# Designs tried in a protein design chat: VHH binders against q96n21r8to141. Part 18

Target 1, 126 residues: q96n21r8to141
Amino acid sequence: RDRLSFLHRLPILLKGTSDDDVPCPGYLFEEIAKISHESPGSSQCLLEYLLSRLHSSSGHGKLKVLKILLYLCSHGSSFFLLILKRNSAFIQEAAAFAGPPDPLHGNSLYQKVRAAAQDLGSTLFS
Key: E = the ipSAE of ESMFold2; O = the ipSAE of OpenDDE; V2 = 0.75 times the mean of E and O plus 0.25 times the DockQ between their complexes.

## First folded at step 9 (VHH; framework vhh_etentamig_d1)

Design k4 (at its last look DockQ between E and O 0.75; V2 from the best seeds 0.00; counts 0 for: pae E 3.9 > 2)
Fold by ESMFold2, look of step 9:
Structure k4 (fold): chain B 126 residues (1-126), chain A 124 residues (1-124)
Amino acid sequence: as target 1 above (126 residues)
Amino acid sequence: EVQLLESGGGLVQPGGSLRLSCAASGFTFSEYAMSWVRQAPGKGPEWVSGISGSGGSTYYADSVKGRFTISRDNSKNTLYLQMNSLRAEDTAVYYCARDFGDYEEGSRRAFDIRGQGTLVTVSS
C-alpha cells in the first residue's frame, strides 16, 4: 500500500518540517523531491502530509513547508505539480498569515511566511 | 517567472580578475540565500561560494577562499562574485543559484539554477 510505504518516509519528513527555527537541510529538499517522483500515490501522500503540516504548524513550520513546496515547483514530479496547482487555496491563506507578536521574532516571522507564500503563488502560476 | 541571469565571464590570463554578476527576478531576493556553482568541462557541479539572504554571512569552498569574494545588493536584486588571482583550474561555466538549504558539509545540494551561466576561461 502506498500509504504504508509512505509511512517509512516519515522520519525524513518530520526532520525537514520540524516546528523549530532550524532550517531544513539541503539534502532533505532533494530527498523529499525524490518521494514526489516515486509514484502518483506517493505524490498524493506527500501533498497531504505537507498541507496538514502547513496548517498545524506555527510560523517556523509553515515557512519550512512553503519553501519545500517552492522547491518542488521546479524539482518535484510533474504529477506533484499538477495536484499542487489543483489544491492551491492554502496560498492565499498563508499570504495573509499573521498572529500575536512573537517575543523572539516580533512580526518578522509572519512577514517571511507571507513572502514565501507570495513567491510560491507567483512561481506556481507562472 | 523566476529568472537568474549571469554575466561578466570571459577570457583572462592566469593571475587576472573578473567580476561576475547575477540579476535576479520573480522572487523576494532578500529572503533567500544565494550561491555560486561552477562546472568545469567534463566535471560535475562544484559549489564555490554562498551568502545569506541579508548578506551578513558568507561562505567559501577551500579552493577559492582568499581569492573570491561573494556579495549582494538587495536593493538591486543582484548577486556578485569578485574573482581575483585566477588560475587555469577556475575555468568553468559559473551559475548563480537560489539556495534552499543550509551551509554544512555535504548539504549544499538544494540549488535552484535557472540561468545559462557565464563562461570563465583562464588560459596560459
Scores: ipSAE 0.277, ipTM 0.666, lowest interface PAE 3.9, mean pLDDT 85
Fold by OpenDDE, look of step 9:
Structure k4 (fold): chain B 126 residues (1-126), chain A 124 residues (1-124)
Amino acid sequence: as target 1 above (126 residues)
Amino acid sequence: EVQLLESGGGLVQPGGSLRLSCAASGFTFSEYAMSWVRQAPGKGPEWVSGISGSGGSTYYADSVKGRFTISRDNSKNTLYLQMNSLRAEDTAVYYCARDFGDYEEGSRRAFDIRGQGTLVTVSS
């Protein structure tokens, strides 16, 4: 039931976490936050999606996911934050994100991802 | 702890000027767009101005274009709003807010954190 409803939200999530270098539109942050408030099951699905996306996406995708998670710290459901805190191991990994210089962006994207992860950790456990 | 603290508000006559400041702490300031929003008595919040993380892009509501200037000093973790040619209708509590958006002018913004605000009163 919750899974099926969540599937209808995938287009929003896919758009908000795309691998391109275009920042996530502001309205999508709000829409994604609404997903977390629909039900505990919806929050669970949302977290699973975001963590999966974080793992498999490009640097740009990772940055978007981290920014979304950061926004959800303030606007997500209490249950979402609870399960996020319980599954926060990824933050350390993201905070150490590194790799060879990108031909277009050099090390900038790595720095941005690490900064976002640090900010997320600070916010989540403050 | 993430904090935003506005300052610089006060009483000013129509046509006067005022400069607001917002001190940010607890996050990597330069990595986030920032905005000013205001709320007048009896009215809902209104977006006023936004600036990209680097400061390279600025955006304004039509109601303040040509009169207000947003800027930032990332070395000081500070956001500014220079307000010139102030009008009575500019009277409001002004808030700085961390801005989540796509950096397109006129695009819808999402704010997760804002300060306590600073009151600007424009009256003769």
Scores: ipSAE 0.794, ipTM 0.893, lowest interface PAE 0.6, mean pLDDT 94
ESMFold2 (binder alone), look of step 9: mean pLDDT 83; pTM 0.838

Design k5 (at its last look DockQ between E and O 0.02; V2 from the best seeds 0.00; counts 0 for: pae E 16.4 > 2, placed apart)
Fold by OpenDDE, look of step 9:
Structure k5 (fold): chain B 126 residues (1-126), chain A 124 residues (1-124)
Amino acid sequence: as target 1 above (126 residues)
Amino acid sequence: EVQLLESGGGLVQPGGSLRLSCAASGFTFSEYAMSWVRQAPGKGPEWVSGISGSGGSTYYADSVKGRFTISRDNSKNTLYLQMNSLRAEDTAVYYCARDFGWYEEGSRHAFDIRGQGTLVTVSS
């Protein structure tokens, strides 16, 4: 039931975590936060999605996911935050995100992802 | 110009301790995860330890866990490696490296810069 309902939210999530270099639209942060409040199951699905997306997406996608998670620290459900804290190993990983310099952008995207991860960690465990 | 300069290496007996330092310049140090890598004679490079930009996250190779401690002082643009309980197999040239990928096995990328290294020799 919760998973089926969550599937109907995928278009929002896909749009908010796209691999392109366009920032996530502001209104999608609110929409995504609403997902976490629908049910504990919905929160679980949301976390699973975001973590999966974080690991499989481009640098831009990773950055979007981290910014979404940061927003959810303030606007997400208490249950979502609980399970996020219990599954926070990815934050350390993301804070170490690195790779060869991009021919056009150098290391800027790596820096942004690392910074976002560090902000998330600081916010989540402060 | 981006530069990394290692120091602190030397000769030490087994069981001894050393503290390596790496002075960074030419970039915003705190925005970069840093790593120590080492290369022993006749062997390929080995990742030793890593630390996130803020210093909040640290990572270690299994071979050095519990013995080595990585840290950084972003106000001094300096990376450190405290090495305790040193063993003969720790003998190597130790390099400070920037942007050394993810700190999980199988997820590491190449670092973009490293210093000239400092030699650590553990011998009786």
Scores: ipSAE 0.017, ipTM 0.244, lowest interface PAE 7.9, mean pLDDT 88
Fold by ESMFold2, look of step 9:
Structure k5 (fold): chain B 126 residues (1-126), chain A 124 residues (1-124)
Amino acid sequence: as target 1 above (126 residues)
Amino acid sequence: EVQLLESGGGLVQPGGSLRLSCAASGFTFSEYAMSWVRQAPGKGPEWVSGISGSGGSTYYADSVKGRFTISRDNSKNTLYLQMNSLRAEDTAVYYCARDFGWYEEGSRHAFDIRGQGTLVTVSS
C-alpha cells in the first residue's frame, strides 16, 4: 500500500538523483526528508529507492544519493535512521568505490564518492 | 526519442579552426553531462572533452587542452566544441554523447552515442 502511495513521489526522487553533476537543489533535500516522516512504509520504500540508485548510478548519481542520505541523518525520521543503520553494508562498499580511469574526471569523482561515504558512516555511527 | 545530431565538420589546414555543434532533443538536456568522443580510422573511441549539465565545469583530455573549448547553451539544447590550432592527429569522426554508465563497469562503450558523427579532416 505504501508502495503505491510512494510511486507518486518518484518525479521528485528522479529529479534529485539524476545522473549528472548538477547539485541536488536544497528544496529537494527537504522534500525527500518529508517522505521519510510520512510512514514506516514510506521510509522503507525511500531507502530501497535510494540504495537502488546508489547501486545503478555513475559516480555523480552515487554522490548525490550519499549526500541525500547524509542530510537524512539530521532531518529524516527516527524510523528511517533505524533501518538505515541496519542496512549499512553499502557504506563500506561506497567507501571503497573505484573503477576504470574516468576520462572526464580522472580519479577525483571516485575520491568524492569515497569521502561522502566516509562522512556518512562517521555521522550515522557517531 | 533521444536524438543527438552532430555538425560542423570539414576539411581544414593544420593550425586552422572549426566549431562543432550537437543538437539534442528527446530528453532534458540540462540534466546530463555531455562529452565529445572522437574515433580516428582504425582506432577505438577516444574521449576528448566533457562538460557538466549546468556548463559550470569543463574537462579536457591532455591532447587537446588549451586548443579546444567545450561549451553548451541549455536554452537551445546545443553542445559545442571550438577546435583551434588543429593538427593532423585531430583527424577523426567526432561524436557527442551523454555521460552515464561507464563509471560503474568500465565498459569501453560507456557513452550514449546516437548520431552518425561529424568528420574532421586536418590535411594540407
Scores: ipSAE 0.000, ipTM 0.120, lowest interface PAE 16.4, mean pLDDT 78
ESMFold2 (binder alone), look of step 9: mean pLDDT 85; pTM 0.863

Design k6 (at its last look DockQ between E and O 0.08; V2 from the best seeds 0.00; counts 0 for: pae E 17.3 > 2, placed apart)
Fold by ESMFold2, look of step 9:
Structure k6 (fold): chain B 126 residues (1-126), chain A 124 residues (1-124)
Amino acid sequence: as target 1 above (126 residues)
Amino acid sequence: EVQLLESGGGLVQPGGSLRLSCAASGFTFSEYAMSWVRQAPGKGPEWVSGISGSGGSTYYADSVKGRFTISRDNSKNTLYLQMNSLRAEDTAVYYCARDFGEYEEGKRHAFDIRGQGTLVTVSS
């Protein structure tokens, strides 16, 4: 079952989308892109995971997910891109991302999330 | 190994145009914001222009705004700088850099320069 195969990849996905200020290592981008090529079911599971993480995370996690999605625009499967386009409402929401100032980063993190969402939208629909 | 190779420099007259290129390898090019940084004789490094990983956002120093255009081709792993209306004060070695800083405020640049640069000389 595609969901069972996908569950074995959760440790990699949790490391790449951790809600901290440590950037996602490049090798994890490559591992995540491989998931999108395994099957249409794994692509669906991957998208569901990334969007769930995007919704549940603070700005650091949101930024990482958006960067992963941007990488997948160039390196993900055609099927993944198709379902991403069909589930793209989150881009508008992320482009409006705001909140109380982060004590360490002020407004800068919100601005980075909005910029990453703008990059994703321009790449996905250009 | 991360590599950045600048090219396209040369000798041009004031008012002329030149296009710089930077070939990137050894990293996922589209993941990183990129900048051009120049160093004139006897001066410190000066940030010139920056571009987001996708190419969707571009930024310019006031000294080049309206004259220079930064772009990238992520399918070719190449960064470009189109330089128009060149002036003597644009004479410098131009470097390509990964930039880990913020762009919107013109602050907090963290350049990763790996190449030897490409010399642009604007002289009458």
Scores: ipSAE 0.000, ipTM 0.094, lowest interface PAE 17.3, mean pLDDT 79
Fold by OpenDDE, look of step 9:
Structure k6 (fold): chain B 126 residues (1-126), chain A 124 residues (1-124)
Amino acid sequence: as target 1 above (126 residues)
Amino acid sequence: EVQLLESGGGLVQPGGSLRLSCAASGFTFSEYAMSWVRQAPGKGPEWVSGISGSGGSTYYADSVKGRFTISRDNSKNTLYLQMNSLRAEDTAVYYCARDFGEYEEGKRHAFDIRGQGTLVTVSS
């Protein structure tokens, strides 16, 4: 519930959802999961951040967000999962993610994002 | 439904070999790094080995380097652990786990799911 407290977590989130091609370090998944358990307000802020980041980020950023969300399905708070399920429209969009071939990676990143989204959907609603 | 199912455990003599398998289902197997972890009686979980999604990179705990080999067949959604030169201290329940962690020395892994495990007993 403490918005100010959540702001102190932004460095972790920014690092974990960066637009570069560096994978999110493992310890950040755990740290992000802890955020969801701090309070319902923290969970709400976390979800809002991740969804915003998903919308505005590069393909790499989107992939990171989706994987973080997938991890949170097992390690996030029950409240976080509840609000995630209620705001799951993005999963269909991500599952259809496409675009021009990337100069470095071709279509592989699109495929990865779609796969992650599919896995997230399967996990969330299984 | 996401599932991991380990198999291949059993009783083996010191110096013997054993091959574990982990059947994965319910997710895009090739897109995730996988790890083996083990838990011996009275001890905490210990990371044993990891492999990247493509299988191009493999990692091992110092305690098993040179003796264990991790591999995967993405066409079969299966993870393997070949264990050679087994020792008494290798006795444990072995779990396969989906790993979100970036493989770096000294860094923590991030497992979200694991199987029920398979028991490996090394004894004379």
Scores: ipSAE 0.864, ipTM 0.924, lowest interface PAE 0.5, mean pLDDT 94
ESMFold2 (binder alone), look of step 9: mean pLDDT 82; pTM 0.830

## First folded at step 10 (VHH; framework vhh_etentamig_d1)

Design m1 (at its last look DockQ between E and O 0.69; V2 from the best seeds 0.00; counts 0 for: pae E 5.8 > 2)
Fold by OpenDDE, look of step 10:
Structure m1 (fold): chain B 126 residues (1-126), chain A 124 residues (1-124)
Amino acid sequence: as target 1 above (126 residues)
Amino acid sequence: EVQLLESGGGLVQPGGSLRLSCAASGFTFSEYAMSWVRQAPGKGPEWVSGISGSGGSTYYADSVKGRFTISRDNSKNTLYLQMNSLRAEDTAVYYCARDYGDYEEGSRHAFDIRGQGTLVTVSS
């Protein structure tokens, strides 16, 4: 039931976590936060999606996911935060995110991802 | 701990000026766009102004354009709002907020954290 319902929210999640260099639209943060409040199952699906997306996406996608997670720390459901805390190992990995420099932007994206991860860690466990 | 702390509010006469400050801590300040939001008595929150992480881009609500100036000092982790030509309708509690929104026309803001606010009262 929750899984089926969650599937109807995939379009907004896909849009909000796209691999392109366009920032996640502001309204999607709110929409994604609403997903976490629908049910515990929805929160679980949301977390699974975001973590999967984090690991499989480009630097831009990773940054979006981390920022979404950071937003959810203040606007997500308590249950979502609970399971996020239990599955927080990815934060260290993201905080160490590195790669070859971009010809135009150098290491800026890596820095942004690391910063976002650090901020997420600080917020989540403050 | 992530914190935003507004200051600089007070009582001012119409036509007067006031400068608000927001001290940020607990996160990489320069990586986030910041906004000022205000809430007047009996009214909902109103976005006032925004500034990009680098400070290179600034944005204003129509109601404050030409009168308010947003700025930031990333070396001090501080956000500012210079308010000139203040009006009675500017009376509100002013909040600084970490902003995930874009400032394109028609877009919505997304604030995850904000301070406790500082009261600005414009009255003769």
Scores: ipSAE 0.361, ipTM 0.701, lowest interface PAE 1.6, mean pLDDT 92
Fold by ESMFold2, look of step 10:
Structure m1 (fold): chain B 126 residues (1-126), chain A 124 residues (1-124)
Amino acid sequence: as target 1 above (126 residues)
Amino acid sequence: EVQLLESGGGLVQPGGSLRLSCAASGFTFSEYAMSWVRQAPGKGPEWVSGISGSGGSTYYADSVKGRFTISRDNSKNTLYLQMNSLRAEDTAVYYCARDYGDYEEGSRHAFDIRGQGTLVTVSS
């Protein structure tokens, strides 16, 4: 099953979507895009993983996932884009991402997440 | 909607200088690192230089270090490459690219090219 093959790629995904302020390394974007090209099943597993991480993460992890999804619009498989468009409700939620001012970051992290979501929505639906 | 428009290329003699510009639109320019990537005739793309979203950090390929300077003006949504001491091997089409990563452990960068590029020819 594609899920077993996909599980071997989890270390790459965990590193690229870690919930901290360390940016995703550029080479991991390329490796993640390769996962989307392996099979339709790998694309489905990848999307499920990314959306789960998006929902579970703080603003740092959300921002990384949104940037990965934006990269995949240009570099991911056609099948991945198809299922991403079909599962796009998260874009509206992320474009409204807000909360009380973070003592360490103020409002800038919320604004970065909203900007990434808006850029993603414009790319997918414009 | 995302557009990157390169300009400023031309014919120049070895040792000469050129300044390239890239006008960006359709995305939140200041929130992304940007790169210059070049492609010589018959060759694959080669990363040249990168700059952080704020402009505070700059990076260069060894082949251009000390000769090229990357900069940006976030108020004008414009990326620049000042190229000095040009050599024949710098002849290429130069593209600006949206770069998704701010830190790169290896030689590869995650970037996205959208423009037609601007041709730089260095010839006697």
Scores: ipSAE 0.130, ipTM 0.553, lowest interface PAE 5.8, mean pLDDT 83
ESMFold2 (binder alone), look of step 10: mean pLDDT 82; pTM 0.831

Design m2 (at its last look DockQ between E and O 0.12; V2 from the best seeds 0.00; counts 0 for: pae E 9.0 > 2, placed apart)
Fold by ESMFold2, look of step 10:
Structure m2 (fold): chain B 126 residues (1-126), chain A 126 residues (1-126)
Amino acid sequence: as target 1 above (126 residues)
Amino acid sequence: EVQLLESGGGLVQPGGSLRLSCAASGFTFSEYAMSWVRQAPGKGPEWVSGISGSGGSTYYADSVKGRFTISRDNSKNTLYLQMNSLRAEDTAVYYCARDYGDYLEEWSPRHAFDIRGQGTLVTVSS
């Protein structure tokens, strides 16, 4: 049903949440926001996907997912925001994110992930 | 003060070519992904193409893929769009934009693109 329709959107999501240091282009944020407006079922599938990717990804993927969620706070559907608020435990986990020093970036990536999570929490619940 | 100045538009017959330029100043150009966004008469803005800060990754809307080529010269702070095989539906004002999706510090979750210029008009007509 809605899951099949959502699967046709998956290439956009995979590109925007790839677990690498290639930045997510801004137009993908707009395309992802459109998914949240398609139906309540699409919103549920989108949230499940984003939270799964957040859990499984390294710092690069985590940062991309958090930026997408921040964008959705102001551009996503009202139904998406409702279910996001009900599934918000990940924010506390991401705000404590840490890992080994990145030889290229030191601690900068982990700091960005934590800051994005803090911004998301402030935005979502204020 | 961030400035983006588009140029190179004009009147072209179907099948013709144009090259757009965007002169950037007031920020570290190489640290930002950039996009071209167009607006046809009576329509909302449409994303056309994007390029990473280094220029190593390029992205295209389906409607222009294979016909348009985005590029940048970071030594000259200039973004380009080569438009080939132009069609009547490509008629629009074309804007250069900073793509905020890559950086949290300057990123706004309410807007994915930063459009500052007046744009350059491309008209494709017989």
Scores: ipSAE 0.006, ipTM 0.296, lowest interface PAE 9.0, mean pLDDT 79
Fold by OpenDDE, look of step 10:
Structure m2 (fold): chain B 126 residues (1-126), chain A 126 residues (1-126)
Amino acid sequence: as target 1 above (126 residues)
Amino acid sequence: EVQLLESGGGLVQPGGSLRLSCAASGFTFSEYAMSWVRQAPGKGPEWVSGISGSGGSTYYADSVKGRFTISRDNSKNTLYLQMNSLRAEDTAVYYCARDYGDYLEEWSPRHAFDIRGQGTLVTVSS
């Protein structure tokens, strides 16, 4: 039941975590936060999706995921935060994110991802 | 710990000026767009102004355009709001808030705030 309900939310999540350089609309943060409050199962599915997306996405996608997670620290369900804290190993990995300079943007995206990860860690465990 | 602390509010006559400050700590200040939002008694929150992480882009609500100026000093982790030509309708608690819009080049059509300060009261009255 929770999985089926969550699948109906995928369009929102896909849009909010796209690999392109288009900013995530603000309203999507709110919509994604609502997902975490639907049920513990929805929170679990949300976390699994975000972590999977974080792992497989481009730098832009990673940044969006980290921003979403940071937003959820303040607006997500208590259960989501609980399971996020239990699965926080990715934060260190993201905080060390590096790669070859982009021809147009240099190292700015890597820096932004690392900064977002550091801020997420600080927020989550403060 | 992530923290925002507003200051500079007070009582001022119509036509007067005030300068608000927001001290930020606990996160990479320069990587985030920042906004001022206000809430008048009995009314909902209203976005006032926003500024990109670098300070290169500024945005204003129509209600304050031409009267208010947002700025930031990233070396001091401080956000400012210069308010001129104040009106009675500007009376509100003013909050600084961290936005997600400036991680990319374009501003989000809707703001997404995760943290804000405790606010500073601005009262415009004759």
Scores: ipSAE 0.250, ipTM 0.642, lowest interface PAE 2.1, mean pLDDT 90
ESMFold2 (binder alone), look of step 10: mean pLDDT 81; pTM 0.827

Design m3 (at its last look DockQ between E and O 0.64; V2 from the best seeds 0.00; counts 0 for: pae E 6.1 > 2)
Fold by OpenDDE, look of step 10:
Structure m3 (fold): chain B 126 residues (1-126), chain A 126 residues (1-126)
Amino acid sequence: as target 1 above (126 residues)
Amino acid sequence: EVQLLESGGGLVQPGGSLRLSCAASGFTFSEYAMSWVRQAPGKGPEWVSGISGSGGSTYYADSVKGRFTISRDNSKNTLYLQMNSLRAEDTAVYYCARDYGDYLEEYSPRHAFDIRGQGTLVTVSS
C-alpha cells in the first residue's frame, strides 16, 4: 500500500533529482518533504530512492539529492530522520567525492557535493 | 550547529535607510544562495531578495526593486540587505534564509528555504 502510493510520487522525485544542471524547483523540496510525512513506509521508500539515486547519479544529481536530504533534516518526518541517521554511511563517501576536472567547471561540482555532504553530516549529527 | 543571526533592524522614518546583516555559521556559506524574507503583522511571509552563492547574481521582489540591495561577504559568512527609501509598507520582521535553489529567475516557487534566523524587526513610521 505504501509502495503503491509512493510510486505515484516518482514523477516529483525524478524531476527533483534529475542529472541535468537545471536547478531543482523550490516547490519540489516541499513536495518531497510531504512524502516523508505520509507514512513510515513512505519515508522508507523515500530514503531508499534517494540513496539509490545518490549512488547512481551524476555530480549534479548527487548535489540535488544531498540538498534534498539536508532540507529534509529540517522539514522531514521524525521517522525519516531516524532511518536517515541509521543509514548515514553515504555521507562520508559523498564528502570524499572527487573525479577528473570538468572542462567547463573544473572541480567546482566536486567541491559543491563535498560541501553539501559535510553540511548534511553536521546537521544530521549536531 | 547551523545558525543564522539577523541584525540591524530598528525604527526609521519614511524615506530613511537601514542596513541589515545576517551572520551565518555551521555550514559552507559560499555554497548556498541566500535570501531575505519578511513578514508583516497579520500577513504571510514575503520573499524580498536573493543572491547566489558567489554573489554574482542578485534578485529582487518588485516591491523592493530599485530600493533594496542584497550583498554578501563570503569571507565573513555574512549576508547584507541595504534598504533605502523605506516605506511604511516595508515594516516587518526580516529574516535571512538559506536557499537551496539556484536562482534562475524571480519566481517564488523556485525558492526553498530550510533554515532562517530569529529575524530583526524593521519599523518604518513617521
Scores: ipSAE 0.118, ipTM 0.553, lowest interface PAE 2.7, mean pLDDT 89
Fold by ESMFold2, look of step 10:
Structure m3 (fold): chain B 126 residues (1-126), chain A 126 residues (1-126)
Amino acid sequence: as target 1 above (126 residues)
Amino acid sequence: EVQLLESGGGLVQPGGSLRLSCAASGFTFSEYAMSWVRQAPGKGPEWVSGISGSGGSTYYADSVKGRFTISRDNSKNTLYLQMNSLRAEDTAVYYCARDYGDYLEEYSPRHAFDIRGQGTLVTVSS
């Protein structure tokens, strides 16, 4: 089943969406895109996972998820793009992402998250 | 619509120099790392150089280190590659690519790039 086979890919997803300032390695973008091509069920599980991580993560994790979603706009399956467009309310939320200054990064991380969300929105909607 | 438009290629003698440009549009240019990728006739793509979004960090393949210089002008949304001491082995079509990595620390030549342009041909021959 889709959810059981999806669990085999969790180590890749956890590494690529870790909530730290280490960038997602390029090969993980490719592996995540492959998940979207496996089946419609895998696409649904992938989207659910990515949105869950988006909401639960700090700015670092949010930025990684948004860049993965942007990569999937051009490298993911057509079915994944359809369900992403239908579940796109998070884009406006992320485009307004803000908070108190981070002691290590100030406000620049919030700005990066907002920019990634705006780029994702412009890619999906005209 | 994301566009990457390469220019500046041409015919150059061995030991010569050439400067490539890439005009970017349709995304927040300064928030993304950028790369140059080349493809020689009959060969697969080869990563050449990368630069962070701010321009503060640069990276080079061993084959071009010391001869090529990557740079960017974020106010003009433009990526550059200065190529000096050109050799026949540098003959290729050169593409600029949007890189999904934040810091390029574990950057892979794998398919994590957005290549959108036609490329610009560089021919090095006597």
Scores: ipSAE 0.125, ipTM 0.557, lowest interface PAE 6.1, mean pLDDT 82
ESMFold2 (binder alone), look of step 10: mean pLDDT 81; pTM 0.820

